# Ledger of designs, part 171: miniprotein binders against q56419

Target 1, 326 residues: q56419
Amino acid sequence: MEGRTLEEVQEEVFKRHGVLVPKKELEDLAKALEEAGLLLTEKVEARLKEEEEKLKRERPMRLAGLSYPEGEREARAFLEAFRASYPGEGEEARVLLMPHLEPSRVPEVYGAALAALEKTPPPERIYLVGVAHRPLKEKAAALPVPFQTPFGPALPDLPALQALDALLPFELFNTPLAFREEHSLELPLFFLKGRFPEARVLPLLVARRSPELGEALKVVLRDFPGLLVLAVDLSHVGPRFGDTPLTRTLAEEARRRDLGFLERLAEGEPEAALAFLGANPTRIDGVEVVASLLPLLRERKGKVLAHRLDLEAPTLSAVGAGTLVL
Below, E stands for the ipSAE of ESMFold2; O stands for the ipSAE of OpenDDE; V2 stands for 0.75 times the mean of E and O plus 0.25 times the DockQ between their complexes.

## First folded at step 15 (miniprotein)

Design fb82
Fold by ESMFold2-Fast, scan of step 15:
Structure fb82 (fold): chain B 326 residues (1-326), chain A 105 residues (1-105)
Amino acid sequence: as target 1 above (326 residues)
Amino acid sequence: TEEERRFEELFKYAREYLREGYESGNPEILRQAIELFKEALEIAKRTGDPEREALVLASLAAAYFELGDKEEARKYAREALRIAEKYGDEDVIEYAEELLWELED
């Protein structure tokens, strides 16, 4: 500790690494370090650096056995069950918007995404854009390593990632630790890898709107064509998200905002979709991604295949999810 | 103050972790959210801020409910309700009452 409090160590680690480590974990580390005569801050930073070094080689599964099966056979059966939950046919996608919410809560929405992927020619690469759930050093980031799945590793498209990095005013590979536990990439990737096992991936996270990312991606997609996937959830309402209790009025407001947003995107009008939301009072996560990718979404018309507001009546909360093909 | 800044930071990120735990279904992230809420609760108690204390207690009740720990959820919801009723936080009162009703044996 060297005169530093646990609060100071926690804040320092958070600012430098984007990880807010609970005090109990720091207390356990401090006791072990006291026995060994080591400094807490240095040991925490050494452990984070060790995890960061591991992430330079591969990104392991974190939700296997929780959100999807670990075994390939079981995973394929699971994926086909989600497809079966959606009774409609898909549409070919050049751009796919799909959720990253726990799949079991909105199975028909993931089924709609699978239906769209079924109608889509196998892409050479997938630009997978998720939402950062941990702070990034820059507005956006990528991790250029294999992502493990039950269907085998999803390999990075290194030439396309390097081309993207070269066009950006910041280091693209800036926050590896943010990818250690990131469901907005892992959950959609499970479905994408199951359908397109040979496709390489550009795993991208957006924390804040980055118009420079959209402009760079427009250039890179010309030389490295592929499927663009926006892995975003829609409205987040209720006490779990800092709101008043979920009333029928608030739930209908969330549905209205979700559908109005998606329908405007389907008309090729992403600026109108953003304007429709205004201050985003129901907290649609897709706002920052859509705002970043405007050049890729304009004049692309498509179809909303599914929408669901997942209601948690006992906690008075809800999360919106949808599938949109452009 | 520094304590107020500390509370706001912990509470903000605890809520983000709660959201992530809900969306991903990962119980480890829910447990991390709970520990961060507990740290925020200590600050609210130490600084004598009953409004912040009630809000954090309600959040802990919701997190424990999502984790499946109904006993802890009831405990925190009852304490949130007790404090919120005394200090007039109608939103927290409504949250706690509805949650307790759902947790009824």
Scores: ipSAE 0.130, ipTM 0.566, lowest interface PAE 5.4, mean pLDDT 87

Design fb83
Fold by ESMFold2-Fast, scan of step 15:
Structure fb83 (fold): chain B 326 residues (1-326), chain A 105 residues (1-105)
Amino acid sequence: as target 1 above (326 residues)
Amino acid sequence: TEEERRFEELFKYAREYLREGYESGNPEILRQAIELFKEALEIAKRTGDPEREALVLLSLAAAYFELGDKEEARKYAREALRIAEKYGDEDVIEYAEELLWELED
């Protein structure tokens, strides 16, 4: 079809196959394909509604058996192996910046995060702030349901989530489907739940800069103190991300950019950290999260525990990951 | 045009899914990225835009490589090189040649 007349289709079929198909049959087929298109749309919408209903009850594991083990025993051994991959000692964290990249690519960075969690007193709740990888109806969102893990469900802190929702100029619980496939929450949560099995969680996604989220969180944290976790990745460079092929120079620049950013955050200067990044043709996931949480990061000093640039030789691309305690 | 706008939307979302698939290691997200790139490829072919076509083909090569399908990755990278050579885009030629050299390994 696509702008062709029934006469043109009929003539082409005759030339190619030596069969003259009646125009009425071609019309009926086109109508049937159009009808099938309508049924396809309805089927997709029904599936989305079913998924949304499931998300009202719980958020199931999506990466179990892929990024981490499904069983608790195997998951515990996996966690211990990651901790062992980092030779250093941790520091106590009131704010933790950790990656959400596939853990097997940067095991020592996740190991550093685990080391920090070992030095940190168990919090009553964790404010887990990730990056939306799908569009949100608002600048930020949360899903107030249990998140399944191999260590049992991470339960939502409903009073704290409701307090946060009340302070925001938009509905916090606005895009449940965005949480269906969200590794920026699921991967850090695996490590956090393994270390702090009793902590409740506030699973938050940031899609665009939301200064109002940072201001609201500052208020909520006074009444509902907890561990703030920024689950963000750093530099994304190379053709996979719309950039030139990764050269030695670009890799060195990405490492310098990542470390300069983290070091300024460690000095309690988040505005300077953002300014240091400058114009970047490729997106850095963490920028929108840090920009949203400025009030929580100012004048809070800490230490960079680990950094790695994960290299994909065949695609000539790289992703930066780091662990920072504040 | 509407087709150009549709291409930009599909390419943008496919690239985001490719990034998500790489970061999460989730093969389902990689397969979704591949499907969206293939839709973008059809538009590039219909609109006769060899620059967009070559870029989508390189993206498909990257997605297939991450999915573990090195044969499909090489296939798409070779096709990208062929098209880039025809219209003389030295940057895309360089990208495709470097990718193919790495994938030969």
Scores: ipSAE 0.078, ipTM 0.504, lowest interface PAE 5.4, mean pLDDT 83

Design fb84
Fold by ESMFold2-Fast, scan of step 15:
Structure fb84 (fold): chain B 326 residues (1-326), chain A 105 residues (1-105)
Amino acid sequence: as target 1 above (326 residues)
Amino acid sequence: TEEERRFEELFKYAREYLREGYESGNPEILRQAIELFKEALEIAKRTGDPEREALVLWDLAAAYFELGDKEEARKYAREALRIAEKYGDEDVIEYAEELLWELED
């Protein structure tokens, strides 16, 4: 009976808040409940509300000591090691496409991004657009708080965020919990903050195509100029993603689709890039971001600096990553 | 059935968490994926679905491998292989054999 109650609570929390809490955590919470009168669902919802309120003040590091070093000195050495992994020179970027995959898996790709940032004059602000890995209440969201990094807090550009919010048909600051564990913002931000410590940030997540976001950003960027960063991964292939095992043929198809997509973006033809992918059979997650940002990508020519297809050993699956400057 | 629906929901979300753990390198998310896979495994066992059972066992092995727990990874990969061989699931046989190969010293 208790197991059925926990399943109902798990399902209710997921439907209301988009968070699937493992039954083990719900069981532990129920055992800790001392006060009479509170239902388990009410207790879970109260804790989620408390977490949301904390996220209204700041976004703490979640991957420090895991994906990057906690200390500033060690973090700077880590950045320099990634830069050194890319033998080429960068190019100045007005728009940068970079990965959000675990950096140690594709060091040359992050090195290429760092090379581009070295050639780019420091922006007043960075429009950092990632991919939501948790459900959002709307098609896109932002969190207008300092994001902690080993290089100090990345401060939000509140005037630009408010200008963006005013132009959108939905509430921009709609899902704080989606930002708690979001690596598509945290991992690129580590590199961006290390290079541009004074830049303010607009941390944006896209869950589904939002043409209204791109139109609004076009207006805001004119009034609040800055660096646009698309933090996206490319192909996702193999059994992990509903595909056949990674063969040479599938890997070549993934690379072909990744590079064809990036090369069309580099020609300033984002609609052609989307059309090239068709039904997106290798599941390039950047498609939703590019489709949202079309007016910002048209007629901007640039260069693909790096591309790699990383194997998720041992599942015979792979994720593509690339660096593109526009 | 309700149990089939529950299995699909847990399995789908466990795979999303495993993907997120792989992409971010966050062991906390990997541990959450493991717990969700274990919930899905209980349903597959109770409903007597060897195809789903073998697949979840392989995903558990992959999750433990990413977490760095080689002993648990070998345990689950071997069990996935045993069930897949019994029922002729050629895909899971291949997946489990490749994982076991990655686990050799």
Scores: ipSAE 0.206, ipTM 0.618, lowest interface PAE 4.7, mean pLDDT 87

Design fb85
Fold by ESMFold2-Fast, scan of step 15:
Structure fb85 (fold): chain B 326 residues (1-326), chain A 105 residues (1-105)
Amino acid sequence: as target 1 above (326 residues)
Amino acid sequence: TEEERRFEELFKYAREYLREGYESGNPEILRQAIELFKEALEIAKRTGDPEREALVLWELAAAYFELGDKEEARKYAREALRIAEKYGDEDVIEYAEELLWELED
């Protein structure tokens, strides 16, 4: 029945066998197969299971040749061009907040992150915390496999990941498929691996606030010190995000909320940053990550290095992006 | 109804995929969003909901624009504008006109 009309099937049967099968009978047969959920559903499930098994070995690049160059030489030139787009000097980061939006949309913001990484001593490991764009079985997840990059594989810090898993009330290595196409990890990782090629990584996704994750990470960081990276975007406004068209007033509100959020984080006041946003009406996706990591952000002062509200005029929409060092 | 519930699910997930495709720049995710929007469009047509139909047509135009398929983007944007104008959907008129303006350049 796939790709054929009932009338075409009816006609073919009549021509070959001289029997006119009622369209309703053909429809009932097709519906019975569909209701049983046979073949196609099982094939889809088998494919998903196969993809999940592949992810137990490695996480391949998905955005190479799209958001960044596939070759190492070209990738390095690309990274240096982003650094050059930021005219300022960086600051040493113990915690770095950077975007995960398509880099070409906010080059100066990624350049600011690169400037901060230049001033930061190479960490033994990076705790890379992104935002889940697909459902997770738990509030947070990690994938303990090498993540491919143009600079070579970013190797997982297995001892640190196992220590983290042991402290959590849920299985950390849940939902491998959520990592198959996850730009909130892949795009920041490109820049982080380019600057710290020897650092191991803990690739973490947050779907919903998990205070237990922050408490566990505080313990793990004591035994496994490293750079904490919050890979989050800021305001999401306009029709693309289910909002009204971008007006000057809405753009000003988005900028005000982005900057107010970041400045309060820079003062070491993450609870004040969350309270400032209230119901989060401009949809800052960093809220769930910050709420999960409160113990790691309190009393850490720093500086906002860059902020931009990226405008997509055709859809009257915008996404905020920023770089914050703590 | 079942059709209304199915439309809402398809439209919601299509929008999430479109957002993800836009943010990541991944054309495969954009193509997945397009297929989900096309399924939602067929439901809007069958249920005779011009407001939903116009909105889905604009979303398809925006998705094709992000994919770089200017011909399909113009096609869907013009159809979105036609339906939106007929039924007085001022928001979709504005969205479609802005997109068409970008495409004509």
Scores: ipSAE 0.345, ipTM 0.683, lowest interface PAE 3.4, mean pLDDT 86

Design fb86
Fold by ESMFold2-Fast, scan of step 15:
Structure fb86 (fold): chain B 326 residues (1-326), chain A 105 residues (1-105)
Amino acid sequence: as target 1 above (326 residues)
Amino acid sequence: TEEERRFEELFKYAREYLREGYESGNPEILRQAIELFKEALEIAKRTGDPEREALVLWALAAAYFELGDKEEARKYAREALRIAEKYGDEDVIEYAEELLWELED
């Protein structure tokens, strides 16, 4: 009996913490709880608090050995293989849009990003803006700790993060737990740290449109100049994403929507890029990032270096990825 | 209605985890998606909703396919197809047939 069902514990944790814990994990914890003499809800919350405290010190690698090699030597060879997959020359970037999709699915797109980084002078810091895949207490968040990589830790730019926090109407360091499993930061950071080992980082997540973030970043970038990186994927099409099954026509439409969006950004017209998507609906996960960063994207002209639509034919689904320099 | 709400939340979160697993390549997240889809499947069966049941079974097949577990993917895809054919769910019939084409081959 224990006075509470697994469903009630699952719902209580979800309401309080925005985390939906599978019942199987709760069942496993309940087994341990019988031995420890604690209530299941208290046990789950203690585990979440423990994870949150760890994240106040450092952010460990989660995808090493999965999406990229654990060892520095192997990681370096891996990075060079991605560069080799793109036959073109890069362009200098002041703003870089790159994907956060599993790199092995679109190697030439990451290769294009690497080519751009080769032409870019080493920045003192990188403003890395990803997409929150877990709930944030505010519209955006940052985690001011070292992020581990195979090339050593990417150190936070504490003065720049503090300057940003001071300008925002909300607490910037508001949801540490959201950074525990966040590939939209980890995967781009692997490539960025490999090319700019001395650069400090501002790891930022956007959950919802935050114009105040863009305005604050414009001010901070004046005093703390650096490379702005938007780590976003493009169209998500097919039943795996709750959308219509992929057809030749839909794949062509997704490519046209992705390229139309990117090309308008390349013309320094981010409002037009967003309006284009409104007229041509798509599941681009970077929309909230672009909408938040409008002041940093206006009147910046650039070039689309690469675009690919990654097809998963058995599930009739696809994800778009691209590299844009501004 | 309460069970319908729970189904929608579980299914939505499971699909988000499935997307995250695809994007990151992290098998742990795929396994979490599978467990959440299994919880949603239990609700669909209890509430006697063949449309939701067929869709969740297909989603489980897709998740196992992504995880590399071809045998479990085949099992769930065949069951999704069986229910979808019985109730005339043209969409899930197409989804399941396409997945089985790859797996049976």
Scores: ipSAE 0.358, ipTM 0.702, lowest interface PAE 3.4, mean pLDDT 87

Design fb87 (at its last look DockQ between E and O 0.69; V2 from the best seeds 0.00; counts 0 for: pae E 2.6 > 1.5)
Fold by ESMFold2-Fast, scan of step 15:
Structure fb87 (fold): chain B 326 residues (1-326), chain A 105 residues (1-105)
Amino acid sequence: as target 1 above (326 residues)
Amino acid sequence: TEEERRFEELFKYAREYLREGYESGNPEILRQAIELFKEALEIAKRTGDPEREALVLWYLAAAYFELGDKEEARKYAREALRIAEKYGDEDVIEYAEELLWELED
């Protein structure tokens, strides 16, 4: 290890790449590399660079066989089962808010989203806005490559992405690695591609509030009309998320918080929705997404189709999920 | 100081990975969370912080439970309960008892 401890290697990788690699993985890699005479940090950095280069060509499936089936036939049956989990009819959407939580946790909420997509005319493109679970070099990012799905690749809308990039004060295509393992895009995309196989996609991630993104998107949507999808989860409460145990009272407070937020969005009042969350808006996963997209959400009235607080009883924790059409 | 900073970073990112593993259902992300919690646990033990130790042990139990490893989940939940009871950590006692109840036959 060249006079460096595994702790120093871990810290260097974290500082340079924003990735906290467990020491066990670094130990295993170091042992594997000893026969080849390679430096651990050089090999880790080379692998990350290689992964980044591969992401310039396409984004492979990461959750196939885990959160959804790998084969097209099985994937189609899976989609139809989720639709069947929601007994209601959808509403046409120009803006759709849907979850990115593991689908098996909230099947009726994904079913409501599918119902809305059934009532929506096929869009030429989908603006899919998720939440960054990895650091971004800028407030937001996009990856302009095909995203693999069991229904075939979701192709990027390159002209619309380039138009968006031109209007932003930062490089839009700035952090490819952030897209390598991003369920907030992959899970909604599975459902969207299944329903709209011909639609092109703008896969966008928001890490921090970017009003300039919302302003730019408003301009781009006039020239490149399409479906706007906000892929966000709602309340994260309980010990699993650093909170107190979820009691019946706290669960009702979380449901009230979620529904009050969604209902204000449905009235076309996104500023009121953010204000309703009060001093702790970060308890809802999608706050930064909604705050960035204010110009696209104002004065658009719609309907909350579904809401569920997914209770994990063993950990006394819960995650809120909802489907909203605007 | 440095040990406290390392604990907070490991614990923060372990919880983020646990959250992401729960949300996505990805077992590899859950395994990474587990390893980061184990590193945080080593620091809590060395610095003699039973409150942090009990809490991290419970998070390990929760992560193993989510991964489907009931044996490891039970092991860590029991250890979390033992330490929490010794030092009067009412929250972790409740968390561990709930998880152990779910792990019963």
Scores: ipSAE 0.542, ipTM 0.805, lowest interface PAE 2.2, mean pLDDT 89
Fold by OpenDDE base, look of step 17:
Formats: structure tokens, C-alpha cells, sequence
Structure fb87 (fold): chain B 326 residues (1-326), chain A 105 residues (1-105)
């Protein structure tokens, strides 16, 4: 292992490629290397290259059977149950902000998103903008391949993706491995594909604020109209995230920041929403996404449909989730 | 020191993986977080930093809890509590006690 632990290799691979290689896989590789007399790094790089080549064809489900059902029949029943968890009616969305948290934690928030989608005419395409929880080579990235879902593959809009790439000062099609396990796309896509089976998708990730992305998308949306979806969570508070245990005060602050953020977005004032957060002490997840999409969010008025601060009691921590239509 | 730097790096990534595992519900990501925490734990033990050791043990307990392994979660929470009590880490004491309470049948 060149004097490195398996964990050091995992970390290095994660830093370099945005891929978390399972320890078992590294153990198998290490064993194979001992047998073959090869360097672990070379074997890992070869495996990663193979995974990248696979991702040129499709992005398989990673959370099927875990976060949502794998079978179509069960998946449809799942959608209906989530829709039923939200007692209200939705509104037509041109922009939808929805969570990417484990669905079972905030069912009514996803239900609100489904309610909005019921009032939304089927779009030709969906611009799905998630949060990169792994490093990207650039500020943003896209993966121009089919994403597998229980409802069939979500097919990419290649013409629109190409138009977007042409307007960006960096290569849009970067860091394919960052998409391999990115739940910020997979989880919302389940709901979106279930509701709009014929819509093409532009799966986008944002790692860092990119004003260029928002300006480019504004241009692309003129020629390639569609639904814009921001798949973002809100506050992350408590010991799990480096805070003290969730208190009433901390929960109230998290809710205040979440709702204050969403309400300012609903007023069509995304810059005010960002300014309101300041240093973002409650760690609202979607800041970089919103900061990247300012041109698309300005002057759009809408409505907050749902919000929840979900408590994980054993860790005295909580995560905010919300649904906003514009 | 190099070991302190390595600890902070491992601990940072372990927390990031734990967060992602929590958000996604992906058990494989949680298992990877656990492995990184275990490596961080070994460094904390070698460097003789009981505060870091207790904190990492609590994170391990939390990760195992999220994974659904209540037995290992209890084990690490108890060890976190033991060390935290020994060295007067009030925060980890509170965290470990609450986790153990949730883990009681």
C-alpha cells in the first residue's frame, strides 16, 4: 500500500476524484495488488477510470431499495403516500425549490413538491440543480447521460446541455465520478420522473457559486424552456454539525433563518435572501446554488408551501427542509 | 504536528461522509465514515488526546446508530462517556448520555 492506509487512499481518491470507494472494494484491490505486485494507486486509478467509462453511458440507481422502492408499482405507491402526507394544494411552479434529504424524514415537504407538480403543466425539460457533496473540478458540472429511476431512465436533454456548455467559461462536463452517488440529484429525480415521465433532464451540480451558470442558464432557457428545480436542504444544526445540542433557541434560530431565506426568495429578492443569512451560522445547504442562479430568481414571486425542521433525537441534531414555488 | 493535521483531515472527511450518509440514507457511505472515524480514533489514542478521542467515539456511536447497529452504537457511546467523564468533557458527556438514553430498550 505504499505505506498508506486504506483510509488514506479513500481520502486521496475522494479529494482527487470526488469518489468514495468502499473499503471492501479497496480491500479486494489491495489483496489483488499483493498477489499481482501492483501499486494500489495504479489499481485504484484503473478502477476509477472504468467507473468513469460506465458513467459515460448511464448513471445507475444507488438508493433504490433504500430511500425509495426499486419496483415501479411500489414506487408509484410511494409517490402517492408522499403526496397524501401533504394536506394542502399546490401551485403552478416555474421554479421549484425542494429538498434532497432522505424522503422519509420530511415526507410532507416532498408531498408539497408533488402538490406543486400536480398544478404544473408537463415541462419539456427539467433543469435539476443539486448540491455537490463531493469535490468538482469546476464550480459546476453536468452529467449528460440517462439517470436510472424505477419509472425508467430520465433522459438528458443533450441540445440544451450543449448550449449551456457553450456559454460557460469552463467545461461543464467535468467530474463524472461526483455524480455516481450524489443523492441531491437522485432523490428529487425520483419524484420528478414519477410525475413527468416524458420530461428530459439536465442534471447539474453546484460546488461553488457560479454567477456564470445563472447567466448562461438564463440565455439557454429562452431557447430551451423548462422547469427549474433547486434541490437543496436548509439549516443543519446540532452536535452532528459542530453545534451544541438542539435547544429551543437553536431550533428557533434555524427556523428563522430557513423561513427568512425562503420568504425572501418568495418575494423575488434572492440577493436579500443571501444577505439575510450573512455568515450562514446554521449552515443552510442551498446557498451556493441560489447564489449561482440569481438571474433566474430575481423578480419571481411565489409561495412557501412547506417547511420542516427534522429532529434526529439520538444526536440532538436537526435538518431544515422546505418547498418553495416561484 | 503532522499527526494532528492528519487527525483533523480524517475527522473532517468522516463528518462529511456521516452527513451525506445521514442525508441519503446510504449505508455504504456510513460505513466509510465509520472507517475514517476509526482511523482518526487511533491517531487520537496515539497522540494522547482524550478530548479528541471522546468526541470521535461519540461520532462513531452516532454513525453506528444511523446504520442501525444499536449494539456497536451503545459500545462506542459508553466508551465516549467513560473517557469524557474521566477528563471532564461536559459536551461529550451530554451527547453520550442522550444517545445512550435513546438506545435504551
Amino acid sequence: as target 1 above (326 residues)
Amino acid sequence: TEEERRFEELFKYAREYLREGYESGNPEILRQAIELFKEALEIAKRTGDPEREALVLWYLAAAYFELGDKEEARKYAREALRIAEKYGDEDVIEYAEELLWELED
Scores: ipSAE 0.428, ipTM 0.764, lowest interface PAE 1.2, mean pLDDT 89
Fold by ESMFold2, look of step 16:
Structure fb87 (fold): chain B 326 residues (1-326), chain A 105 residues (1-105)
Amino acid sequence: as target 1 above (326 residues)
Amino acid sequence: TEEERRFEELFKYAREYLREGYESGNPEILRQAIELFKEALEIAKRTGDPEREALVLWYLAAAYFELGDKEEARKYAREALRIAEKYGDEDVIEYAEELLWELED
């Protein structure tokens, strides 16, 4: 029997698959396997393979009953409440930047996204680009399966996904487990599916900037037109993010960085937006996505509809969120 | 050492999970972050590193605060403060005092 500790098994599984198995669960399993004479890592690996195979068929809701209602009727009322929190009118979007932060923290920012969708003709498909919070095997990934929502399944656009995969120098369908808990897709998708129930989806994650992704998407969008959604948050400041305590000065800097970034994007100048951030001292979440998608953002002019820096005073921290149409 | 390397990895991933739990609203992710922080805390205690110990205790308090478990949040924040005051860690003193102010009225 191997002398590996439960902590080492937990860490190895997390590094390899991006999945944390609770220590108590490992302890219970280890006792059962010792009594049966089986290898602990064999059983854990088999469980993860089963989860991966299920994700190759569908991606279930993980946040229903937590961040949004589970039932369809309540979910529609939830959407209407969020729309009502933004008193303005939207504009037609061919590109929409919206947050992926828990919706109750920035209700009018999601409301602004809904206002934009009201002005947007129903697209055949939505290119939904989020930020990978788990490691990917490549710079970017997709999961070509239905994503469950309270409004029914969001079906994948398989022809467009296959065309995208064919244009990339790496396999696009490379890390199913990274999608298991990925809120940067699930939270925006709730709003998008609720408004565009017939649109198919390309669920995409970026881990590291990929110029190849942006060039390939420019080609695919020509043949498969649709709505491009950048599902990103903005500044992350304060001790929760390895930063100094939130002060009035740091909050003002975070707002300035957020708004300056969004405004330069709204002028069709994504390279200037990235240059404005420099070393990205307030940890704006969207930089890797924007850097990947430059060919799709250049010379597209638009408008910033909403922004909030969400403050969590007890932990001296804040997160920015915004809505931009191009 | 290997334990110090393991602490660094655990602490990094624990903070990533804490961010994800905060951003997603998913309490299970917060509980997973707590488990990783508890593992990191054990290493900080064994290696005798009070700066890391106090900081991890504050992160535990912040995670329990987000879960709404005020009793656990208070306990970890008080222990973080005690160690930070003993060793003169002005940053963690401020973090712990702000959180305790919220937890104690």
Scores: ipSAE 0.587, ipTM 0.842, lowest interface PAE 1.8, mean pLDDT 90
ESMFold2 (binder alone), look of step 16: mean pLDDT 85; pTM 0.861
OpenDDE base, look of step 16: ipSAE 0.425; ipTM 0.757
ESMFold2, look of step 17: ipSAE 0.490; ipTM 0.805
ESMFold2 (binder alone), look of step 17: mean pLDDT 85; pTM 0.859

Design fb88
Fold by ESMFold2-Fast, scan of step 15:
Structure fb88 (fold): chain B 326 residues (1-326), chain A 105 residues (1-105)
Amino acid sequence: as target 1 above (326 residues)
Amino acid sequence: TEEERRFEELFKYAREYLREGYESGNPEILRQAIELFKEALEIAKRTGDPEREALVLWMLAAAYFELGDKEEARKYAREALRIAEKYGDEDVIEYAEELLWELED
C-alpha cells in the first residue's frame, strides 16, 4: 500500500475515533490484509469497535505485573509496604486527593493516602475522578462496568451512575475506548479496592472543565453518599512534558505552586487555589478536576498529609504528587 | 505548510503518549510514542529542519531510555547531540548530554 493512503487512513481514524495510530502499525495491518483482501480502514475500525464492545462488559487490568503485582497475596504485601513508607497517622477523609503517578516513584504519598483510608469508615461507593489521557467526545465520561483488580472486580454503582447521567446535558457513557488504557483510574483504584473491597465505584474521567459535572455530582452525592476521590497529579515540569529543563529555581517554583494549590484547597477555597495558579505554568492536572468540582470543595477544610516532587534526572524533569484530605 | 502541520500533530501526540508512558509505566504506550516520533523525524529530515530533527532524536532517546532499551537510547542521544552541536542548539545539547551521562555505567 502507498504511504499517502496510510496517511489518509491515519487521519480518518483520528478524526472519527480520536486515536492516532502509528503508520508502522497500519503498514503491518495492510500486509496481513493483503492476504485476506480486506480494506485497511475497515479493519482498523472493526478492531476499535471490537475493543469498544469488550469494554462494555468489563475493564481488564492493564498494569498488573508492571505497576503492581498480579497476584492477590503479592498485591496485599505491596499495599502494606506502601502504607509502611508513610510514618504518620492518617486523617478521616470525606474527600481525598491522591496521585495517579506510577506508585513506585512516590511511595510515601500513596502511603499517606492509605493512612487516610485507614481512618475513613468504609464507604458504600467511591466517586473516583481521574484525568483523561485520551480524547473524550464530551468534557467528562464514565464507564459503567466492573474494573478488574488483583483484589477482585471493583463493581460499578449503576443506580448512582444512571442518576448522574440523567442530570447531565450530555451522554455520560460517551467514550468507552478512553478507559482501555487509563492509569489515572487504574492506579488509585488498586489502592482503594485493597482498602475498601466491598465499595462500589463510579469511575469518572475529566478532559475539560465541566461545571455541570460538579453540580450534578453534588445532587447525586446527597442521594448516594460516598467517598469522593480526586486522582490527580500536580506539577509536570521539564523537557519530557514539553517544558524547560528542571533547575533548582523551577523545582522550587513547582513545589511552591503545588503546596499553594493544596493549602488553599485545604482551607475550603478552591477558587483561590485556581486563581493562585493563574495560567498553570507548571501544568497541574488537578486544575480541570477542581474547576469541575467547585461545589463539592467549597468551605470544606482539611489537611495536606504529604507532598513530593519526583525528580527524573535523565530528562531534567519532575512530577509533583500529594495527598490531601478534606 | 501541510508537512509542518503534520509534524506538529505527530509531535504533540507522541509527547502525550510519552507522558502517559512515563506516568503509567506501560511499555506498549512507550512503543506507540516511539513510532509516532519516528514519523515526525522523517518529516523533520525531509523538510531540512535541524532544530526539529535534534529535538525529535532526543525525544526518541528519552522514550527508549524509559522503555529500558539503553542501546537505542544511546544511539538516538548521540545523533541528537551531533546535530545540536552542529547547529548550536544549547537546549538539546544539555538534554542529550544529561541522558548520555545517565546511560554510563
Scores: ipSAE 0.279, ipTM 0.656, lowest interface PAE 3.8, mean pLDDT 88

